# Designs tried in a protein design chat: VH-VL binders against NAD kinase (nadK). Part 92

Target 1, 268 residues: NAD kinase (nadK), of Syntrophomonas wolfei subsp. wolfei (q0aze0)
Amino acid sequence: MKIILVNNRFKENTEKKAQEIAGQLSALNVEVIIDNGLDEPYAGTVDFIMVLGGDGTMLRAARRYGQRAIPVLGVNMGTVGFLSNIEINELAEYLPLILREEYSLEARMMLEVAVFQQQSLLTRVFCLNELLLRSNSPRMLSFALEISGQKLEPYRGDGLIVSTTTGSTAYSLSAGGPIADPQLDAFIVTPVASHIINKRPLVVSPEREISLHLLEEREAIIGIDGQIKMDFGAENRVLIKRAPHPLLMVNLKAKPFFTSIDRSLQRQ
Below, E stands for the ipSAE of ESMFold2; O stands for the ipSAE of OpenDDE; V2 stands for 0.75 times the mean of E and O plus 0.25 times the DockQ between their complexes.

## First folded at step 8 (VH-VL)

Design L4 (from L1 with heavy chain S106T; framework fv_ixekizumab; at its last look DockQ between E and O 0.54; V2 from the best seeds 0.00; counts 0 for: pae E 5.7 > 2)
Fold by OpenDDE, look of step 8:
Structure L4 (fold): chain C 268 residues (1-268), chain A 122 residues (1-122), chain B 112 residues (1-112)
Amino acid sequence: as target 1 above (268 residues)
Amino acid sequence: QVQLVQSGAEVKKPGSSVKVSCKASGGTFSSYAIHWVRQAPGQGLEWMGVIIPILGTADYNQRFKGRVTITADESTSTAYMELSSLRSEDTAVYYCARGHTFKTSTGYFDYWGQGTLVTVSS
Amino acid sequence: DIVMTQTPLSLSVTPGQPASISCRSSQSLLHSIGFNYLHWYLQKPGQSPQLLIYLGSNRASGVPDRFSGSGSGTDFTLKISRVEAEDVGVYYCMQALQTPLTFGQGTKLEIK
């Protein structure tokens, strides 16, 4: 068995714990790769990914490895979030189950985000939470939203969020989007400070495609999961689709999503 | 509370195909593997194959030489097993069973269907 | 393929007496962390098989404590401390180390 431990190099406690866990796993004849984000994603075949930290670390892990159909376990290390399944102090208890592969999986839809320069593809990224289009100045943006070839009225505002249902409890929520059942596959399109009062979020079928482009010569930014930033101008287009593969999240312990919403929201 | 309900008995001619269904309820269908096991009259158990619905991947017992096709429909929580080029030796009760892992290794069957009798006769 | 061999193939037991079934694999089923890829099933007359013991020594849910699994590597044993009438059926061991999964021949347990 080969396992990737994903941690955050900027959090010393996660690095230390990763080394400790790596030692324990090695003693059990498990190969371990530690990914603290400093290097390129490990390209070799692995059986399991363990994410040590919080939601941010999980998002990074999802972007780096989610397309590879590898079970991913979130191990919380004292943070508040929605993407961890067990606590770090529970790892010893559940480690035998992990090694015996006695766990279930939950598929979480990811986004495929393609950014174009005219007709040329600049980059393609998979992400778990959301794509954000926002102004790079104090001025509002004017941009076009198209859903499966259907052109909506132009949007004016600070920006727009296209999120998964997983991402519904992230930035989309702060922008006034609905809380979605993570077991549901859908796009959530949430306006950010629209000039139109009560511009409503859209819940869109994952079978559809979403495209965005600016209607004026202004500077904007594309954000991915709040961690990746790209310049975005009038010559650029973004196309959003359902990723061809979901993130396979490991369920070792049942988590009551809906009963924990209020608690989580109070702490955000 | 977990139940696997299979389709009814089948009578088939040699050379034909049979497709047996297995509908799961009481749990998360996509979170488990579905195995197929058959039992000829008065004989033991024989593993036929497995599917991981969430991955859409299947593995087969090579003894069937490509005659077995296992599929799954997540929307209906139903797994299917199709056996082609039927022979008299294929007369058996066919079982679906839930595997508690996403790998064949370590996998054990914690729930079983009621079985489907397939009779192959000229 | 891994060959599973059960002994005996049939067993007649007086109620209240113990029973023991052996299962041998053609290669080791032991994992490096100490568990075994060996499971036991019971098929009662006219019923589907049901899980009895998993990973060598763990009782499935609802299985009485009079059932126990032991062994490691290539030799395994299912024991019933006090056989009851409801224990009648065919017992199968199964290896899940590698595909294809393979079963023992089955052991038919009857009451005297």
Scores: ipSAE 0.313, ipTM 0.740, lowest interface PAE 1.9, mean pLDDT 92
Fold by ESMFold2, look of step 8:
Structure L4 (fold): chain C 268 residues (1-268), chain A 122 residues (1-122), chain B 112 residues (1-112)
Amino acid sequence: as target 1 above (268 residues)
Amino acid sequence: QVQLVQSGAEVKKPGSSVKVSCKASGGTFSSYAIHWVRQAPGQGLEWMGVIIPILGTADYNQRFKGRVTITADESTSTAYMELSSLRSEDTAVYYCARGHTFKTSTGYFDYWGQGTLVTVSS
Amino acid sequence: DIVMTQTPLSLSVTPGQPASISCRSSQSLLHSIGFNYLHWYLQKPGQSPQLLIYLGSNRASGVPDRFSGSGSGTDFTLKISRVEAEDVGVYYCMQALQTPLTFGQGTKLEIK
C-alpha cells in the first residue's frame, strides 16, 4: 500500500507530525510519500491521501490530486474548518479501517478553469472552492458573463466569484452568496461590490459552461482557491465548467454539515 | 441498514434481452461498488461485472463482454444489469451485491440482493 | 483468471462434529500489506449468499465464533468447530485480488 501525506511545510507542528505518522505507517509496511508543496505532485499510483492540516492544505491537495480518483482524508491538526473528517488524536483508532479500506466516500464537485489569450489556451487548473475575478486597481471592472452561450447584461463592480457548493462557505459567503449543501452539484455566481443593484447571486446547473471576459481594458486578476493568482486583461477570457472528476473525500466519522455550520464558521 | 432489492422474475425468449434492477437503501450508494453475480440451476456462482457509480465506470468479465451492460442511476440509488442476445444457458438467478469498497477488486460482498430468476425458453 | 479450487465438493457431518473446507488459488492472494484477499460465503437453502469470513480470517458481523478462517497465499481453510443444523448450505470461497473475481466450485454441507 502507498499513501501520500500532504502537509503545510510552513507549520512546524504539522511537519514534525507528518514525519511521525510516516514512521508509524512504514512500520506497518506502508510506503509513504510526503508532499509538503516543494516538489511536483507525485505521479505514481497511490491508494490513499492524508491531508494533515486545515482547509488551505486540503485545497492544495485537491488541486494537485483531485482529478486522480484517489480517496482523500482530511485530518484536523488544530482549528477545524469545513474539510476535515477526523482529529489527529483519533488517527491511531482509524488507521486499521483505512488499511482495510473500511470507509465511505463523498464526492465534492470541482471546477475546471481554462484561461485563454484570444483563442489560445494559456493554462488549465482545477479548484475546489472558487474562481475570483477582481479588479487589480482602484477602478471598477466592466465585464461580460455568459452561461452556456447566453449573454447576461454586463456587470460593473469589483468582480465576480464562481464557486462550487463546497466553496459557498468561503469567499462567496463573504461577498453575500448563500451557504449551499456540499452534496449538491452547482455553480454559485456571486458579484463582488456590484455597481448594478439588480445583479443577484445565481445558482447554476453544473452542466452549464461559464465564460468571463472584460469589456474594456482594465488591470484585473483571476484568483483560484485564494492560493493561485494570474493576471487577467482585455485579451483574456476564462471558461469554467464542472471538472471531469470530483474530489473523493473519505468519511470515517459522521460530520453532519448543518449542525456544524456555526461552529465551523466561528473557527475560521 | 443497507438493503438491496431487485426486480422480479422474468421469462424471456431466446434472442431477446433482460434488464434487472437493484435498488439500494441505507448507506452511501455512489461510493460503493455494485457487483453482479449469476447462478445457473445446480451450478456455482459466476461474477459478471461491476459498476463504480462515484467514478462512473464499469468493468466486465470477458466471458460476458459484448452482451452485458451495467449502469447506475445515483439519483435513485439503483444499479442495472442488461443481458442481451439471451440463450437458454443464460437461465439463472442473477444477484446484485455491494462491495465494501469503491474498487473493482479487494472488496468483499457484505450485502446481497434477493436474486432475480431469469428463465430463457423457446 | 485466478482459479479457485475447493475440496471437498460435498460434506456430510454429524451434528456437533467439526467440519473443514479447503480452498486453493492458482496464484497467491497475499497483498504486500499483509492481507489475503480471500472471502468466504454461505448460501443457505433457498437464500442469497451471505458473507461469512473476509480477508481470510475475519468473521463477518453476526457470525458465530465456531466459524474460523485460516491460511495464507494459496491455501485457505474454513473450519466449523461444531456443526449445527443451521450451518447447512453451500460454502464458497472467492478471491478479490484481481478481476474477474472468481469463486470456488462450492462445498455442499449437509447434516448426517
Scores: ipSAE 0.166, ipTM 0.682, lowest interface PAE 5.7, mean pLDDT 89
ESMFold2 (binder alone), look of step 8: mean pLDDT 92; pTM 0.951

Design L5 (from L1 with light chain H31R; framework fv_ixekizumab; at its last look DockQ between E and O 0.81; V2 from the best seeds 0.00; counts 0 for: pae E 5.0 > 2)
Fold by OpenDDE, look of step 8:
Structure L5 (fold): chain C 268 residues (1-268), chain A 122 residues (1-122), chain B 112 residues (1-112)
Amino acid sequence: as target 1 above (268 residues)
Amino acid sequence: QVQLVQSGAEVKKPGSSVKVSCKASGGTFSSYAIHWVRQAPGQGLEWMGVIIPILGTADYNQRFKGRVTITADESTSTAYMELSSLRSEDTAVYYCARGHTFKTSSGYFDYWGQGTLVTVSS
Amino acid sequence: DIVMTQTPLSLSVTPGQPASISCRSSQSLLRSIGFNYLHWYLQKPGQSPQLLIYLGSNRASGVPDRFSGSGSGTDFTLKISRVEAEDVGVYYCMQALQTPLTFGQGTKLEIK
């Protein structure tokens, strides 16, 4: 068995814990790769990914490994979030199940985000939470939203979020989007400070495709999961689709999503 | 509790095909593997194949030489096993079983369907 | 394919007496992490098989402590400390190390 431990090199406690866990697993004849984000993602085949940290680390892990259909376990290390399944102090208890691969999986839809310059693909990324289009100035943006070829009325505002249901409790929520059941596959399109007060978030079928472009010669930014930033101008287009593969999140214990929302949100 | 409920008994002619369904309830269907095992009258158990719904992948016992097709519908929590080019030797009780892993191997079958009798006769 | 061989193929036991069934595999079922991918099932008359022992030595939920599994590598044993009437049926070992999954021939347990 081969396991990747994903931690954050900027958080020393996660690094130390990763090393400790690696030692324990090695003693059990498990091969371990530690990914602290410094190097490129491990390209070899692995059986399991353990994410040590919080939601941010999980998002990074999802972007790095989510397309590979590998079980990913979130192990919380003292943070509040929605993407961890067990606490670090519970790891010992569940380790036998992990090693025996006796756990349930939850498929979480990811976004496929493609950014174009004219007809040329600039970048393609998969992300677990959201794509953000936002103004790079105090001025509002004018941009076009198209859903499966249907052109909506132009949007005017600070920006727009296209989120997964997983991401519904992230930035989309702060922007006034609905909380979605993570077991549901859907896009959530949430305006950010729209000029039209009554502009409502949209819940869109995962079978649809969403495209965005600016209607003015201004500079904006594209944000992905709050961790990747890129410039976005009038010559760019973004195409958002359901990723071909979901993130396979390990579910070792039941986590009451709806009953924990208030608690989690209050601490953020 | 987890239950696997299979479709009813079938009587088929040689050369025809049969499709047996297995509906899971009481658990997370997509999280586990669904195996198919058959048992000829008075005989032992024979593994036919497996599907991992969440991955959409299936594996088969090569002894069936491509006659077996296993599919799954996650929306209905139902797995299907189709056996084509039926022979008299295919007369058996067919079981679906839940594998306690999401892999084709390593797992044990913690829940079984009630079985579906398929009789192949001219 | 991994060949599973059970002995005996039939067993008649007086209630209250112990029973032992052997299962041998043509290759080791022990993985590097220390688990044996050998499972035991019981099929009672007229019923579907049911899980009895998993991973060589773990009793499934609801299985009485009269049942125990032991062994490692290629040799495994299922023991019943004191056989009861409800234990009648056919016992199967199964390897799940690799596909195709394969079963032993089965051991029919009867009461004298």
Scores: ipSAE 0.139, ipTM 0.676, lowest interface PAE 2.6, mean pLDDT 92
Fold by ESMFold2, look of step 8:
Structure L5 (fold): chain C 268 residues (1-268), chain A 122 residues (1-122), chain B 112 residues (1-112)
Amino acid sequence: as target 1 above (268 residues)
Amino acid sequence: QVQLVQSGAEVKKPGSSVKVSCKASGGTFSSYAIHWVRQAPGQGLEWMGVIIPILGTADYNQRFKGRVTITADESTSTAYMELSSLRSEDTAVYYCARGHTFKTSSGYFDYWGQGTLVTVSS
Amino acid sequence: DIVMTQTPLSLSVTPGQPASISCRSSQSLLRSIGFNYLHWYLQKPGQSPQLLIYLGSNRASGVPDRFSGSGSGTDFTLKISRVEAEDVGVYYCMQALQTPLTFGQGTKLEIK
């Protein structure tokens, strides 16, 4: 068996814990790859991914590994968020189940984001929470949104968020979007500080394609999961689709979404 | 409280096909493997194949030479097994069973359907 | 394909006496992390199979402690320390190391 341990290199305790856990697993004849974010993602065959940290570390793991159909377990080492399943002090209790592969999975929709320069593909990335389009200057944006070829009236404001249902509790919520059940597959399209009052958040079928481009020359940014950014200008267009594969989140311990919403939101 | 409820008994003629359904309740359908196992009268258990709904993949026992198709409908939590080009030797009880994991192997079958008798005769 | 061979094929037991069923695989079912991918099922008369033992030696939920599994690699044993009338049926071993999953031919247990 081969396991990736994902940790956050900026938190000293996660690095120490990753080494301790790697030692325990190696003693059980498990091959361990540590991903602290410095190197390229491990490309070889892997049976399981263990994320040591909070929602941010899970987001990075999802971007790196989410399209590879590998089970991913969130292990919380601090305050509980939306993406962890067990606490670090419970790991010893659950480790036998992990090694015997006795767990269930929950699928979480991801976005596939393709950024073009004119007609050429510039980059393709995947994300778990959201894409943010926003102004990179004090001036507002004027931009076009198309949904499966249907052109909406132009948007004007600070930007736009296209999120998954998992991302509904992240930036989309702060911008006025709804909380969505993460078991649903959908896009949530949330305007950011729109000067067009009747632009409401939209909930859109995951089978649609969403396209964005600027209607005037402005410097803008595309943000991915609040962790990656790319320059975006009038010569660019972004196409957003449901990613080919969902993130496969491991369930070892019941974590009801609705009864935990208020507590989890206090940690965002 | 997981339950697997299968469609009713069928009588078929040689050369036709049969499609048996297996509806799951009381658990997350897509996160577990659904296996199909048959048992001819007075005989042992024979694995036919598996589907993993969360991955959209299936694997089959080659003994059936491509006559078996296993599908799943996540919206209704139902798996289907279709056996084509029926022969009298295909007379059997067909079971669906839930694997404990999402993998095609390494799992044990912790819940079984009630079985569906398929009789192939002229 | 992994061939599973059970012995005996039939077993007649006086209530209260022990029973032992052997299952042999054509190749090792042991993975490097120490688990054997061998499971045992009981099919009572007129019923669907039910899980008894998983991963060689673990009792499924609700299975009485008079049932035990042992063995490793290619040789496995199911034991019933004191046979009761409710234990009547056909016992199957199954390998789950690789597809196609395969069962032993079954061991019919009956009461004398």
Scores: ipSAE 0.227, ipTM 0.687, lowest interface PAE 5.0, mean pLDDT 89
ESMFold2 (binder alone), look of step 8: mean pLDDT 92; pTM 0.949

Design L7 (from E53 with light chain S32Y; framework fv_ixekizumab; at its last look DockQ between E and O 0.54; V2 from the best seeds 0.00; counts 0 for: pae E 5.5 > 2)
Fold by ESMFold2, look of step 8:
Structure L7 (fold): chain C 268 residues (1-268), chain A 122 residues (1-122), chain B 112 residues (1-112)
Amino acid sequence: as target 1 above (268 residues)
Amino acid sequence: QVQLVQSGAEVKKPGSSVKVSCKASGGTFSSYAIHWVRQAPGQGLEWMGVIIPILGTADYNQRFKGRVTITADESTSTAYMELSSLRSEDTAVYYCARGHTWKTSHGYFDYWGQGTLVTVSS
Amino acid sequence: DIVMTQTPLSLSVTPGQPASISCRSSQSLLHYRGFNYLHWYLQKPGQSPQLLIYLGSNRASGVPDRFSGSGSGTDFTLKISRVEAEDVGVYYCMQALQTPLTFGQGTKLEIK
C-alpha cells in the first residue's frame, strides 16, 4: 500500500508526529510519501491520503489532490474542525479498516476558479471552501456578478464570497451567509459589507457558471480558501464553476454535522 | 439493513432491449459499487459490469461488446442495467449486487438483489 | 481475463462428513498490499448467491464456523468440517483482483 501523509512543515508538533506515523506505517510495509508543502505534489499512483492537522491542512491537500479521485482522511491533531474524521489516538483502531478499504466516501463539491487578464487565462486553481473577492484599499468595490450569462444589478461594497456548501461554515458565515448541509451541492454567494441593502446571499445551482469583474479601476484581491492571494484589477475577470471532481472524504467514524455545529465553530 | 430490490420478470423478443432496475434501501448508495451478474438457466455466474455512483464511473465485461449500459440515479438510490440487441442466449436471471467498497475491483458482494428473470423468446 | 477453475464440479456428501472444494486461478490473486482477492459464495436452491468467505479466509457475518477458507496466490480451498442439510447448493469462487471479475464454474453440493 502507498499513501501520502500531508502535514504542515511550520507546525513542529505535526511534523514530528508525521515522521513517527510514517515510521510506524513503514514497519507495516506501507509505503509513505510525506507532503509537507516544500515539494510539488506527488504525481505517482497512491491509494490513500492522510491529512494530519486541522482544516487548513485539509484545504491544502484538497487543492493539491482533490481532483485525482483519491480517498482523503482527515486526522485531528488537537482542535476538531469540520474536515477531520478521526482523532490521532484512534488511528491504530482504524488502520485495519483503512488497509482493507472498509470505509465509505463522502463527496464534497469543489470550485474550479479561472482568472483571466482580458481574454487570456492567467491561472486555474481549485478550492474547497471559497473564493473571496475583496477591496485592497479603503475604497469600496463596484463589480458585476453574472450567473450563467444573467447580469445582476451591480454590487457595491467590500467584496463578495463564492462558497461551496463545505465553505458555508467558513468566511461565508462570518459575512452573513447561511450554514449549509455539506451533502448539498450548491454555490453560496455572500456579499461582504454591501452598500446596497437588497443584496442578500444567494444559493445557486452547481450547474451554473459564475463570473465576476470590476466596473471601476480599483485595487482588489482574489483569495482562495484564505490561503492563496492574487491581485485583481479592472483588466481581470474570474470564472467559477463546479470542479470536475469532488473531494472524496473518507468516513470511518460517524460525525453528525448538525449536532456538532456549535462545538466545531467554537473550536475554530 | 441494506436491501436491494429489483424490477420484475420480463419477456422480450430477439433484437429488443431490456432495462432492469435495482433499488437500494437501508444504507448509503453512492459510495458503494453496484455490480451486475447474470445466470443462464442451469449455468454459472457471469459478471457483466459495475458502476460507482459517487465517481460516475462504469466498467463493463467486454464479452458483451458494448451491449450493456449501467447507470445510476443517486436521487432514487437506483442502479439500472440495460442490455440491448437481445438474443435467445441472453435468457437468464440478472442479479444486482453491492460491493463492499467504492472500487470497480477488490470488492466482495455482501448484498444481492432477488434476481430478475429475462426471457428472450420469439 | 483471469480464469477460475473449481474442482470438483459436483460433490455428494453424507451428513456430518467433511467436504473440500478447490479453486485455482490462472494468475496470482495476491495483491501487493498483502491481500488475496478471492471470495466464496453459496447459492442455495432457488435463492440468490450469498457471501460465505471474503479475502480468502474471512467468514462473512452469520456464516457458521464449520466453514473455513484457506490458500494464497493461485490455490484456494473452501472446507466444511461437518456438512449439514442446509449446506446444499452451488458454491462459487470469485476473483476480484481485476476486472472483469470472474467466477469459477461452481461446485454443486448434494446430500447422499
Scores: ipSAE 0.156, ipTM 0.677, lowest interface PAE 5.5, mean pLDDT 89
Fold by OpenDDE, look of step 8:
Structure L7 (fold): chain C 268 residues (1-268), chain A 122 residues (1-122), chain B 112 residues (1-112)
Amino acid sequence: as target 1 above (268 residues)
Amino acid sequence: QVQLVQSGAEVKKPGSSVKVSCKASGGTFSSYAIHWVRQAPGQGLEWMGVIIPILGTADYNQRFKGRVTITADESTSTAYMELSSLRSEDTAVYYCARGHTWKTSHGYFDYWGQGTLVTVSS
Amino acid sequence: DIVMTQTPLSLSVTPGQPASISCRSSQSLLHYRGFNYLHWYLQKPGQSPQLLIYLGSNRASGVPDRFSGSGSGTDFTLKISRVEAEDVGVYYCMQALQTPLTFGQGTKLEIK
């Protein structure tokens, strides 16, 4: 068995814990790769991914490895979030199940985001939470939204979020989007400070495609999961689709999403 | 609380096909493998194949020489087993069973359907 | 294919007495972590099979402690310390090391 431990190099406690766990797993004849984000994603085949930290670390892990259909376990290390399944002090208890591959999975839809310059593909990324288009100045943007070829009225505002249901409790929520059941597959399209005060978020079928482009010569930014940023101008287009494969999140412990959501949101 | 409920008994002619359904309730359907096992009258158990719904992948006992097709519908939490080119020796009770692992065939069967009798006769 | 061989094929036991069933595999079922890909099932008359022991020695939920599984590698044993009337049925061992999954012939347990 081969496992990737994903941690955050900027969090010393996660680095230390990753080394400790790696030692324990090695003693059990498990091959371990540690990914602290410094190097390129490990390209070899692996059986399991363990994410040590919080939601941010999980998002990074999802972008790096989510397309590979590998079970991903979130192990919380003292943070509040929605993407961890067990606590670090519980790992020893559940380790036998992990090694025997006796766990359940939850499929979480990811976004496939393609950014173009004219007809040329600039970049393609998969992400778990959202794509953000926002102004790079105090001025609002004018941009076009198309859904499966249907052209909506032009949007004017600070920006737009296209989120998964997983991402519904992230930036989309702060922008006024709905809280979505993580077991549901859908796009959530949430305006950011629209000139139309009551511009409503859209819940869109995962079978549809979403395209965005600016209608004016303005400077904008594309953000991915709040961690990746790129410049976006009038010459660029973004195409958003459901990723071909979902993130396979390991479910060792039942986490009642709706019964605990109020408490979790109050702590943010 | 987990239950597997199978479709009713079938009577088929030789050369025809049969499709048996297995609906799961009380658990997370996509998180587990669904296996199919048959038992001829007065005989032992024979494994036919498995599907992993979340991946949509299936594996088969090669002894059936491609006659078996296993599918799953996650939206209805239902697995299906279709057996084609039926023969008299295919007369058996067919069981679906939940495997406790998602990825491999290594899982034990912790829940079983009630069984579906398929009779093949001219 | 891995061949599973059970002995005996039939067993008649007086209530309260112990019973033992052997299962042998043509290949080792031992994982490097020390567990075995060997499971035991009971099929009571007119019913579907039910899980008794998983991974060689673990009792399934609801299974009385009079049932126990032991063994490793290629030799396994199911033991019933005190046979009861409700234990009547056919017992099967199954290997889950590799496909195709294979069962033993079954052992029919009857009460004297």
Scores: ipSAE 0.263, ipTM 0.720, lowest interface PAE 2.2, mean pLDDT 92
ESMFold2 (binder alone), look of step 8: mean pLDDT 92; pTM 0.953

